# VHH binders against EG45-like domain containing protein 2 (EGC2): the designs that were tried, part 14

Target 1, 105 residues: EG45-like domain containing protein 2 (EGC2), of Arabidopsis thaliana (Mouse-ear cress) (q9zv52)
Amino acid sequence: AQGKAVYYDPPYTRSACYGTQRETLVVGVKNNLWQNGRACGRRYRVRCIGATYNFDRACTGRTVDVKVVDFCREPCNGDLNLSRDAFRVIANTDAGNIRVVYTPI
Short names: E, the ipSAE of ESMFold2; O, the ipSAE of OpenDDE; V2, 0.75 times the mean of E and O plus 0.25 times the DockQ between their complexes.

## First folded at step 11 (VHH)

Design n1 (from m1 with T33Y; framework vhh_gocatamig_d2; at its last look DockQ between E and O 0.27; V2 from the best seeds 0.00; counts 0 for: pae E 12.2 > 2, unsure alone 63.7 < 65)
Fold by OpenDDE, look of step 11:
Structure n1 (fold): chain B 105 residues (1-105), chain A 121 residues (1-121)
Amino acid sequence: as target 1 above (105 residues)
Amino acid sequence: EVQLVESGGGLVQPGGSLTLSCAASGFTFSDYYLAWYRQAPGKKRELVAGIYSGGYTVYMDSVKGRFTISRDNAKNSVYLQMNSLRAEDTAVYYCARVEDEWSDEGYFDYWGQGTLVTVSS
C-alpha cells in the first residue's frame, strides 16, 4: 500500500501495545490500519518513494522493516508514524513527511 | 505454573454495577495481553474486553461505554468494572492470558475458573 509517513523522537520504550519494548525500528499506524489494536505486532517493510512536500533528495533508496507498536494519535499527519530511527533509514528527517510504500511482512 | 483466579461475580439488579478482579501468577504479567471473556448459557464464549501490556484497551460493541478493563501490573491483576448492567450481561466471566491477539475472538492459552455474573430484577 501507499501512504504518508512522519516520525517521532525517542524514547520508544512505551507504546499502546507494549508497556516496555526495546525495539527501535517501530511504527505507529493511523486508525484504519490500527484495527482496534489488531495491528499490534504486525511488521511492515517500508520504502520511501518521495517527499510529501517540496524537498530534494528526500529518499535514501533503502527499505526498513518496522514493528507496529502503537497507533498514530491525533493529530496524525501520516499513515505511518515511524520512529526516528526507522525514518532515517529510508529518508532525510528534514523532509518531515514522505510518501511511502509499505508491505506486510 | 500459570494461574488466573477470578472474583467479584454475583447477583446484581439491572442498572447496577459490579467489579470483577483477576489475580494472576506464574508468568511475567506485565508482558502479556489480558482479557475478559464471557459465556452465557447456550451461547459461545465471546471476548468482552482486552488490554495490551501497553495499556491499550479493546471492547466488544455492546459493552462500550459501560465496561472498563484495567490492569495493575504491581498487583498482577486485571479488572473489569461493569456499569449499567443489563440482563444480557448475565454470563460466566473468565479472565484470560491471551497469547495470540490476532484471532477474531482472541486466542488464550490460560484462563481461570470463571465467576458468575447474574443480572436480574
Scores: ipSAE 0.219, ipTM 0.649, lowest interface PAE 1.6, mean pLDDT 91
Fold by ESMFold2, look of step 11:
Structure n1 (fold): chain B 105 residues (1-105), chain A 121 residues (1-121)
Amino acid sequence: as target 1 above (105 residues)
Amino acid sequence: EVQLVESGGGLVQPGGSLTLSCAASGFTFSDYYLAWYRQAPGKKRELVAGIYSGGYTVYMDSVKGRFTISRDNAKNSVYLQMNSLRAEDTAVYYCARVEDEWSDEGYFDYWGQGTLVTVSS
């Protein structure tokens, strides 16, 4: 599926899905993906396809596999709110708001 | 069958405290977002506080720092600790199992009957 991604800064240890968790390649999801908490623990492979605005060379060309650990409450400026550690694998963090393809795995 | 039963409402002085409780049954409680809503006469029902399955909480701005939502998954219960109560907090408070956390109008699965909180000034 295609959507928008933004990112959030560490720490990621406390989240809506888990009281304490250690993974750094994680994501919070918007309402359409949250499914009243059933999304917790799902994994996606995410690829950057460009910035949502004029930003040269936003994408690294790599993919990242992330685990859903959180809910991105409104205002949520993306379908995926990637951890910064996950975002920087696929994109320049200065881009801030990117378009992605994400695939269940 | 899904049931939500609120208790703990009453008459309280401004600045006082109350604890609301909601006992839930008929569903896998730990899977769901639970919320407290309130409705004052002539007003639309509004979200007061919500708690996600993993324990993450949200609050309306006017209650933040005064109210605390919590859940006990072992007892299938959700609570609202209300401190520093004000006249504006007077309303019927409802416990809800909510499928759409974004709705201000209450696009919800199930509701309790409500418990009245009156803050006399």
Scores: ipSAE 0.000, ipTM 0.200, lowest interface PAE 12.2, mean pLDDT 81
ESMFold2 (binder alone), look of step 11: mean pLDDT 78; pTM 0.794

Design n2 (from m1 with G55D E101Y; framework vhh_gocatamig_d2; at its last look DockQ between E and O 0.44; V2 from the best seeds 0.00; counts 0 for: pae E 9.0 > 2, unsure alone 64.8 < 65, grease 26 > 24.2)
Fold by ESMFold2, look of step 11:
Structure n2 (fold): chain B 105 residues (1-105), chain A 121 residues (1-121)
Amino acid sequence: as target 1 above (105 residues)
Amino acid sequence: EVQLVESGGGLVQPGGSLTLSCAASGFTFSDYTLAWYRQAPGKKRELVAGIYSGDYTVYMDSVKGRFTISRDNAKNSVYLQMNSLRAEDTAVYYCARVEDYWSDEGYFDYWGQGTLVTVSS
């Protein structure tokens, strides 16, 4: 599936799904993916395919595996709100807003 | 050994209230999502309400505004407050621990023996 991704800064320890969690490669999802809370614990492999605007070398070429831990509350500017740690694996954080392919795993 | 023991079921009239309790043991309660499911005679088991280890709760549409799920991590217990009960709420109610299905260790669901709620006039 294709969509947009943005990111958020640590800490990631407390979230809608979990009171305490230690993973740094995590994601919050927009309402259409949240499925009334059923999304918690799902994992996706995510790859950057470019910035949503003209930005040279937005993508690193790597993939990242992330766990859904949170709901991205409105206003949510992406389908995926990746942890900064996860975003940096696949993209330059200065790009801010990227297009991604994400696959359930 | 994981154990979940439901209690609080009974016979009530439509419009009545009932509180279900679930006592949990054999795991670190505060780390897990707990849920109430129900199964009416001749029907499939369905999710009623869930409470994640964070502060997020979920409810099936037909119980929103009438049922409230809560947890007490100090007592290793999860509760379902049921108000404005209807005949359609008649079912055996099960307390369940929801597993994280991404784990390489496999997938696990644990259920109690259930407690019967009968709403009849």
Scores: ipSAE 0.006, ipTM 0.308, lowest interface PAE 9.0, mean pLDDT 82
Fold by OpenDDE, look of step 11:
Structure n2 (fold): chain B 105 residues (1-105), chain A 121 residues (1-121)
Amino acid sequence: as target 1 above (105 residues)
Amino acid sequence: EVQLVESGGGLVQPGGSLTLSCAASGFTFSDYTLAWYRQAPGKKRELVAGIYSGDYTVYMDSVKGRFTISRDNAKNSVYLQMNSLRAEDTAVYYCARVEDYWSDEGYFDYWGQGTLVTVSS
C-alpha cells in the first residue's frame, strides 16, 4: 500500500501496545491500520518513494522493517508514524513527511 | 505455573456497580495483554474488554462507557470496573492472558476459574 509517513522522536520505550518497548524500529499506524489494536506486533516493510512536500533527495533508497507498536494519535499527519530511527533509514528526517510504500511482512 | 484468579463477583441490582479483580502469577505480568471475557448461560463466551501492556484498551460495544478495564503491574492485577450494570451483563466473568494478538474473539492461552456476576432486582 501507499501512504504518507512522519516520524516521532525517542524514547520509544512505552507505546499503546507495549509498556516496555525494546525495539527501535517501530511504527504507529493510523486508525484504519490500527484495527482496535489488532495491528500490535504486525510488521511492515517500508520504502520511501518521495517527499510529500517540496524536498530534494528525501529518500535514501533503502527499506526498513518496522513493528507496529502504537496508533497514530491526532493530529495524525501520516498513515505511518515511524520512529526517528526507522524514518532515517529510508529518508532524510529534514523532509518531515514522505510518501511511502509499505508491505506487510 | 501461570495462574489467574478472579474475584469480586456477586449479586447486584440493575444500575449498580461492581469491580472485578484478577490476580496473576507465574509470568511477567507487565509484558502481556490481559482481558476479561464473560459467558452467560446458553451463550458463547465473549470478549468484554482487553488491555495491552501499553495500556491501550478495547471494549465490546455493549459495555462501552459503562465498563473500564485497568491494570496494576505492581500488583500483577487486572480489574474490571462495571457501572450501570444491566440484567444482560449477568454472566461468569473470566480473566485471561492474551498472547500478543487481539481479535474480536480474543486470543488467549490462559484464563481463570471465573467469577459469577448476577444482575437482578
Scores: ipSAE 0.615, ipTM 0.833, lowest interface PAE 0.7, mean pLDDT 93
ESMFold2 (binder alone), look of step 11: mean pLDDT 78; pTM 0.789

Design n3 (from m1 with Y56W; framework vhh_gocatamig_d2; at its last fold request DockQ between E and O 0.73; V2 from the best seeds 0.00; counts 0 for: pae E 11.2 > 2)
Fold by ESMFold2, look of step 13:
Structure n3 (fold): chain B 105 residues (1-105), chain A 121 residues (1-121)
Amino acid sequence: as target 1 above (105 residues)
Amino acid sequence: EVQLVESGGGLVQPGGSLTLSCAASGFTFSDYTLAWYRQAPGKKRELVAGIYSGGWTVYMDSVKGRFTISRDNAKNSVYLQMNSLRAEDTAVYYCARVEDEWSDEGYFDYWGQGTLVTVSS
């Protein structure tokens, strides 16, 4: 599936899904993917395909595997709100707002 | 050894209320998602409500506004407050420890023995 991704800063330990968790490659999802909490624990492989605006070389060319741990509450500017640690694997954090392909694992 | 023990079932009239309890032992309770499932005679087991370790709750459509799931990590317990009970709520209710992913049919490694709720007109 294709969509937009943004990122958020640590800590990631407390979230809607988990009171404590230690993974750093994690994601919050907006309402269309959240499914009233049933999304918790799902895993996606995410690839950057470009910035949502004019930004040269936004993508690293790598993919990242992430676990859904949180709900991205409105205002949410992406379908995926990646942890900063996950975002920096696939994209330059200065881009801020990227287009992605994400595939269930 | 992981153990889940349900209690609080009984006979109740339509419109009445019951509180189900589930006492957990043998694992770090605060790390896990807990859920209530139910099975009526002749029907498949179905998710009623769940509560994540982070506090987010999930409900089936037919019980929203009537049932409330909660947890008390200090007592290693999860509760289901059932209000405005209807005949269709008659079932055996099971407490389950949910892994990181949901199953709509509720196939998990750890279940209690169940507690019967009968709503009699």
Scores: ipSAE 0.012, ipTM 0.330, lowest interface PAE 8.5, mean pLDDT 84
Fold by OpenDDE, fold request of step 14:
Structure n3 (fold): chain B 105 residues (1-105), chain A 121 residues (1-121)
Amino acid sequence: as target 1 above (105 residues)
Amino acid sequence: EVQLVESGGGLVQPGGSLTLSCAASGFTFSDYTLAWYRQAPGKKRELVAGIYSGGWTVYMDSVKGRFTISRDNAKNSVYLQMNSLRAEDTAVYYCARVEDEWSDEGYFDYWGQGTLVTVSS
């Protein structure tokens, strides 16, 4: 699927799904993906396909695998709220908001 | 050894309330998702409510607004507050530990012996 991704800053020590967060490549997802918490633990492979706004060279060309650990609180300005660690793998953090393709894995 | 022990079941009138408790031992309680499921005579087991270690809760549709699942990590306990009870809530209620993800199929690695809840006028 295609959508938008934003990011949030560390620490990633706690989430809605997990009281003790051990993984750093994690994501919060919008309500339709969240499915009232049933999405906890699901994994997605995410790839950047461009900037949402005017920003040159937003994407790194890499992919990142992320674990769903939370929901994207409204207004979250994206379909995916990636950890900064996950976001910086696939994009320049200065872009802020990127267009992405994400696939279940 | 992992153990889960339910308590709090009993006979209650329709519209009444009960609080079920589950005492856990033998594992790091705060790291796990816990759930309640129930089984009525002649019916399939069904998941009632779950609570992730992070605190997010999930409920089956028929109990939303009436039941509340909660946990106390300091006491290694999970609870099910049941309000506005109905005859169809009659069942044996089980406390369960979820190994990985929430599943509507009810995949758990450990569960207790259950506590009977009877709702009858």
Scores: ipSAE 0.834, ipTM 0.917, lowest interface PAE 0.4, mean pLDDT 94
ESMFold2, look of step 11: ipSAE 0.006; ipTM 0.240
ESMFold2 (binder alone), look of step 11: mean pLDDT 80; pTM 0.802
OpenDDE, look of step 11: ipSAE 0.702; ipTM 0.870
ESMFold2 (binder alone), look of step 13: mean pLDDT 80; pTM 0.807
OpenDDE, look of step 13: ipSAE 0.072; ipTM 0.492
ESMFold2, fold request of step 14: ipSAE 0.005, 0.006, 0.005; ipTM 0.289, 0.224, 0.222
ESMFold2 (binder alone), fold request of step 14: mean pLDDT 80, 80, 80; pTM 0.814, 0.810, 0.809
OpenDDE, fold request of step 14: ipSAE 0.818, 0.829; ipTM 0.910, 0.914

Design n4 (framework vhh_gocatamig_d2; at its last look DockQ between E and O 0.71; V2 from the best seeds 0.00; counts 0 for: pae E 8.8 > 2)
Fold by ESMFold2, look of step 11:
Structure n4 (fold): chain B 105 residues (1-105), chain A 118 residues (1-118)
Amino acid sequence: as target 1 above (105 residues)
Amino acid sequence: EVQLVESGGGLVQPGGSLTLSCAASGFTFSDYTLAWYRQAPGKKRELVAGIYSGGYTVYMDSVKGRFTISRDNAKNSVYLQMNSLRAEDTAVYYCARVEDEWGYFDYWGQGTLVTVSS
């Protein structure tokens, strides 16, 4: 599936799904992916396909595997709200807002 | 040793209320998702309600607005407040510790019977 991703800074320890969560490669998802909380624990492989605006070399060319631990409260600026640690694997954090392909794993 | 002990079941009339309790031991309670399942005679066991370690709750459609799941991490307990009970709610209710997907759980208790009868 294709969508937009943004990121948030650490710490990631408090989340809707897991109150004592220690993973760093994690994601919060928008309502359509949240599925009334059933998304918790789901994993995705995410690849950057470009910035949502003019930004040269936004993508690293790598993929990252992330676990859903949270929801993105409205107004939500992306389909995926990646941890910064996950975002920086696939994209330059200065890009801020990127287009992604994400695949269930 | 992981243990889950349900209590609070009984006989109630339609429209009545009950509170189910589940006392947990043998694991770090605050790290786990807890759920209530139920099974009526001749029916498959079904998810009633669940509560993630972060506090988010899920409910089956037929109980939404009538049942409330809650947890008290200090008491290692999960609760199910059941209001506006109906005959279709008659079942044995089980407290379960849930793994990463609903329907996959590694421990549950012996169950507590709820009977809704005129």
Scores: ipSAE 0.012, ipTM 0.360, lowest interface PAE 8.8, mean pLDDT 84
Fold by OpenDDE, look of step 11:
Structure n4 (fold): chain B 105 residues (1-105), chain A 118 residues (1-118)
Amino acid sequence: as target 1 above (105 residues)
Amino acid sequence: EVQLVESGGGLVQPGGSLTLSCAASGFTFSDYTLAWYRQAPGKKRELVAGIYSGGYTVYMDSVKGRFTISRDNAKNSVYLQMNSLRAEDTAVYYCARVEDEWGYFDYWGQGTLVTVSS
């Protein structure tokens, strides 16, 4: 699927899914993807395909595998709310908001 | 050994209230999502409410606004406060340790019967 991704800053120690969280490559998902928590533990491979707004060379060309650990709280500015650590793998954090392709894995 | 023991079930009149408790042991309670399921006669077991380790809660639509799930990690316990009970809430209620994805649970208790009748 295609959508938009934003990021949130550490710490990632707690989430809706996990009281104690060790993984740093994680994602919160928009409500339609969250499905009342059924999305917890699901994994996506995410790839940047461009900046949402005017930003040159937003994408790194890499992919990242992320685990769903939370929902994107309103206001939600993306379909995926990636951890900073996950976001920086696939894009320049200065871009802020990117277009992505994400596939279940 | 993982154990879940429910209590608090009983007979209650429509509109009444009841609090179910579940005492857990044999695992790191704070790391797991807990949930209440129920099974009425002749029906499939269904999720009533769940509470993640992070504290997020979910409810089936028919109990929203009436039921509240909570947890006390210090007591290794999960609770279900049931208000404004209806006849259709009659069922055996099960406490369950669930996986992160809702709908799958690996351990559950013996269940406690809740009967709502005038």
Scores: ipSAE 0.025, ipTM 0.411, lowest interface PAE 3.5, mean pLDDT 91
ESMFold2 (binder alone), look of step 11: mean pLDDT 82; pTM 0.825

Design n5 (from m1, 17 letters changed; framework vhh_enristomig; at its last look DockQ between E and O 0.07; V2 from the best seeds 0.00; counts 0 for: pae E 14.9 > 2, grease 26.3 > 24.2, placed apart)
Fold by ESMFold2, look of step 11:
Formats: sequence, C-alpha cells, structure tokens
Structure n5 (fold): chain B 105 residues (1-105), chain A 121 residues (1-121)
Amino acid sequence: as target 1 above (105 residues)
Amino acid sequence: EVQLLESGGGEVQPGGSLRLSCAASGFTFSDYTISWYRQAPGKQREWVSTIYSGGYTNYAESVKGRFTISRDNAKNTLYLQMSSLRAEDTAVYYCARVEDEWSDEGYFDYWGQGTLVTVKP
C-alpha cells in the first residue's frame, strides 16, 4: 500500500500496544490502520518514494522493517509515524514528511 | 478514584491451573486497555499480557500458549487463566490500566495491590 510517513523522536519505550518495549525500528499507525489495537505486532517493509513536497534526494534507497507498537492519534500528519531510527534508514530526516510504500511481512 | 483489586492467587502444584481476577472500579472499564504484570522475589516487574479495549490480546513469550487473558465488561472484571504452571511463574501478579496515548493529565498507570501465586512441587 501507499501512504505518507512522518517520524517521532525517542524514547519509544512506552507505547499503546505494550507497557514497555525496547525495539527501535517501530511505527505508530493512523486510526484507519489501527483496527482498535489489532494492528499491534504487525510488521511492514517500508520504502520511501519521495518527499510530499519539493525536496531533493529525500530517499536513501533502502527499506526498513518495522513493527507496529503505537497509535498515532489525530492530528496525525502521516499514515505511518515511524521512529526516527526507522525513518533515518529510508529517508533524510530533514525531509520530515515523505511518501512511502509499505508491504506486510 | 480508579481502583483495581486482584484476587485468585494461592498455592498450586506444578502443571496445575489457576484463574486470577481483577475487579475494576472508578472508570468505564470497557473503554480501557488492561494488562497483567508480575514480580518474582528479587526480580523486576515484568509484563505478562494485555487485552485492548477492542478485545485484541497479546502475551509475553514466556507465557504464550499457557496463559489466557480475558475480560467481562459487564462485570468490570479482568481475568488471567493460567495453565501448565511452573516454578518460574511464582510471583505477585498485578493488574494495571495502561492509558492509550490520550488521557486527561497525560499518561497515568494505575496498579492493583497484587495477588501472590506460588507454584510448589
């Protein structure tokens, strides 16, 4: 599927899906993907396909595998709210807001 | 005032079964995600299982397949059905209300007093 991604800064240890969790390659999802918590623990491979605005070389060309651990409550500027650690793998953090393809694993 | 009260602990033989209950009051139980944690003597408190307001469940690897979390929203009660109990399951078990990312005054965890489970040979 295609959508938008933004990111959030650590710590990622407290999350809606888990009381405490230690993984760093993680994602929060918008309500339409949240499915009342059924999304928790699902994994996606995410690929950057460009910034949502004019930004030269937003994408690194890499993919990242992330686990859903959190809910991105409105206002949520993306379908995926990637951890900064995950976002940095696929995109320049200066881009801030990118378009992505995300595939269930 | 949010209150959580665990019960159902006791002594059990290895391989036995036990059902814990957590009576909730002071909030709309059906709207909240509720979890079980445990603390063994000399150890840090550890997450055991969570049931989300919509009914989704998740488990620590150490208990998956042996423990079942459930809730009865009509009775404001959380349950933990424990089976195939082992010595490593000996602990004080706590229920906790873990707030979603939205709540008044930010996130706040509410804890019960705990109920002791002892697995004896």
Scores: ipSAE 0.000, ipTM 0.152, lowest interface PAE 14.9, mean pLDDT 81
Fold by OpenDDE, look of step 11:
Structure n5 (fold): chain B 105 residues (1-105), chain A 121 residues (1-121)
Amino acid sequence: as target 1 above (105 residues)
Amino acid sequence: EVQLLESGGGEVQPGGSLRLSCAASGFTFSDYTISWYRQAPGKQREWVSTIYSGGYTNYAESVKGRFTISRDNAKNTLYLQMSSLRAEDTAVYYCARVEDEWSDEGYFDYWGQGTLVTVKP
């Protein structure tokens, strides 16, 4: 699926799904993906396909695998709220908001 | 040894309330996601509710608004507050521990023996 991704800053130690966690490649998802918590633990492979707004060279060309640990709380500016660590794998954090393809894995 | 022990089941009238408990031992309770399941006579076991280690809760549609899952980590106890009980809520209720919160399947490695809830006039 295609959507938008934003990011949030560390620490990522706590989430709606899980207590203390050490994983850094994690994601919060909007309500339609959250499915009332059923999404906890689901994994997505995410790829950047461009900037949402005017930003040159937003994407790195890489993919990142992330695990759903939370929902994106409103106002949610993306379909995916990636950890900074996950976001920086696939895009320039200065872009802030990117277009992504995400695939369940 | 990991153990889960349900209690609090019994007979109640329709519209009544009941609180189930699941006493956990043998592991760090606060680190785990725990769920309630139930199995009615002649039916398959079905998911009722989950409280994640992070604190989020979710519910089956059939119990949403009527049941409340909670936990007391200090007491290593899981609770299920049931209200507005219906005949169709009659079942053996089980608590189950998720072995790996990070697994895609959410596999449960331990179950309690169950506690019977009977809703009838």
Scores: ipSAE 0.442, ipTM 0.769, lowest interface PAE 0.9, mean pLDDT 92
ESMFold2 (binder alone), look of step 11: mean pLDDT 79; pTM 0.795

Design n6 (from m1, 23 letters changed; framework vhh_7ubx_2; at its last look DockQ between E and O 0.07; V2 from the best seeds 0.00; counts 0 for: pae E 13.0 > 2, grease 24.9 > 24.2, placed apart)
Fold by OpenDDE, look of step 11:
Structure n6 (fold): chain B 105 residues (1-105), chain A 121 residues (1-121)
Amino acid sequence: as target 1 above (105 residues)
Amino acid sequence: QVQLVESGGGLVQPGGSLRLSCAASGFTFSDYTMTWVRQAPGKGPEWIATIYSGGYTMRDDSTKGRFTISRDNAKNTLYLQMTSLKPEDTALYYCARVEDEWSDEGYFDYRGPGTQVTVSS
């Protein structure tokens, strides 16, 4: 699927799915993906396909595998709220908001 | 007033079983995701399991396969069935409500006082 991704800063220790957790490559998902917690534990491979806004060279060309641990709280500015650690694998954090392809794995 | 009260803890020998209960009141229990956590002396809180509308998740360690989380919405009760208990399972066990609204907290907003589980020979 295609969508938008933003990121949130550490610590990532709190999560709706798992309470206190220590994984760093994690993601909160928007309501349509959250499905009342059904999404907990799901994994996605995420790839950057461009910047949402005017930003050159937003993508690194890499992919990242992330685990759903939370929901994206309103206002949610993306379909995926990636950890900063996950976001920086696939994109320049200065881009802030990126277009992504994410596939279940 | 939201209230959570755990029960079912006690002293048990290694290999034994316990069934913890969490009685919920003051909110629509069936609308909320619930979780069990524990804390041993000198250690931080440790998540055990979460039950949501579509199923449940449990920590991927030695507790997986030994513990089972369930709920009875008609009784407003959350359960944790523990089997093959080990001394390292000794802790104060809490049930907690996961905030289901799109709030800034969005995590655990209420928990009970806890029930003590002691596994010792």
Scores: ipSAE 0.012, ipTM 0.241, lowest interface PAE 8.4, mean pLDDT 88
Fold by ESMFold2, look of step 11:
Structure n6 (fold): chain B 105 residues (1-105), chain A 121 residues (1-121)
Amino acid sequence: as target 1 above (105 residues)
Amino acid sequence: QVQLVESGGGLVQPGGSLRLSCAASGFTFSDYTMTWVRQAPGKGPEWIATIYSGGYTMRDDSTKGRFTISRDNAKNTLYLQMTSLKPEDTALYYCARVEDEWSDEGYFDYRGPGTQVTVSS
């Protein structure tokens, strides 16, 4: 599936799904992926396919595996709100807003 | 040992109100996301509402705001306030703890036996 991703800064220890948690490769999802709370704990493989605007060389070419731990409440400017640690695996953090392909795993 | 025990169910007339309680023990209640689910005879489980350890709540749109989830961390108790009850709300209501550390399943790791709610004249 394709969508938009943004990121949020550490710490990630507090989250909607799990309260206190220690994983760093994590994601919050917008309501369309939330599925009435069933999204918590799901895992996705995510790959960057470009910035949402004119930004040269936004993607690293790598993938990252993330766990859903949070809900991205309004205003949520992406389908996925990746932890900064996860985002930087697949993209230049200066890009801020990227397009991604994400696959359930 | 983890225990969840629901109470507060019973027989109520249409239009009435009921408050369900879920007493939790054997774990640090304030660290966990908690949820309410119901199951009517002949139906599968139906999600009602979730309250996250961070304080955010979500409710199923089908209840149209008639049900409110809340928690009292000092008393280790989860609540479901139900109003404007309809015969269609008749079901077994149970609470569940959400945490994925113990399994690959990813949603509920413990649930209570439930409390029966019956809405009839």
Scores: ipSAE 0.000, ipTM 0.160, lowest interface PAE 13.0, mean pLDDT 80
ESMFold2 (binder alone), look of step 11: mean pLDDT 80; pTM 0.793

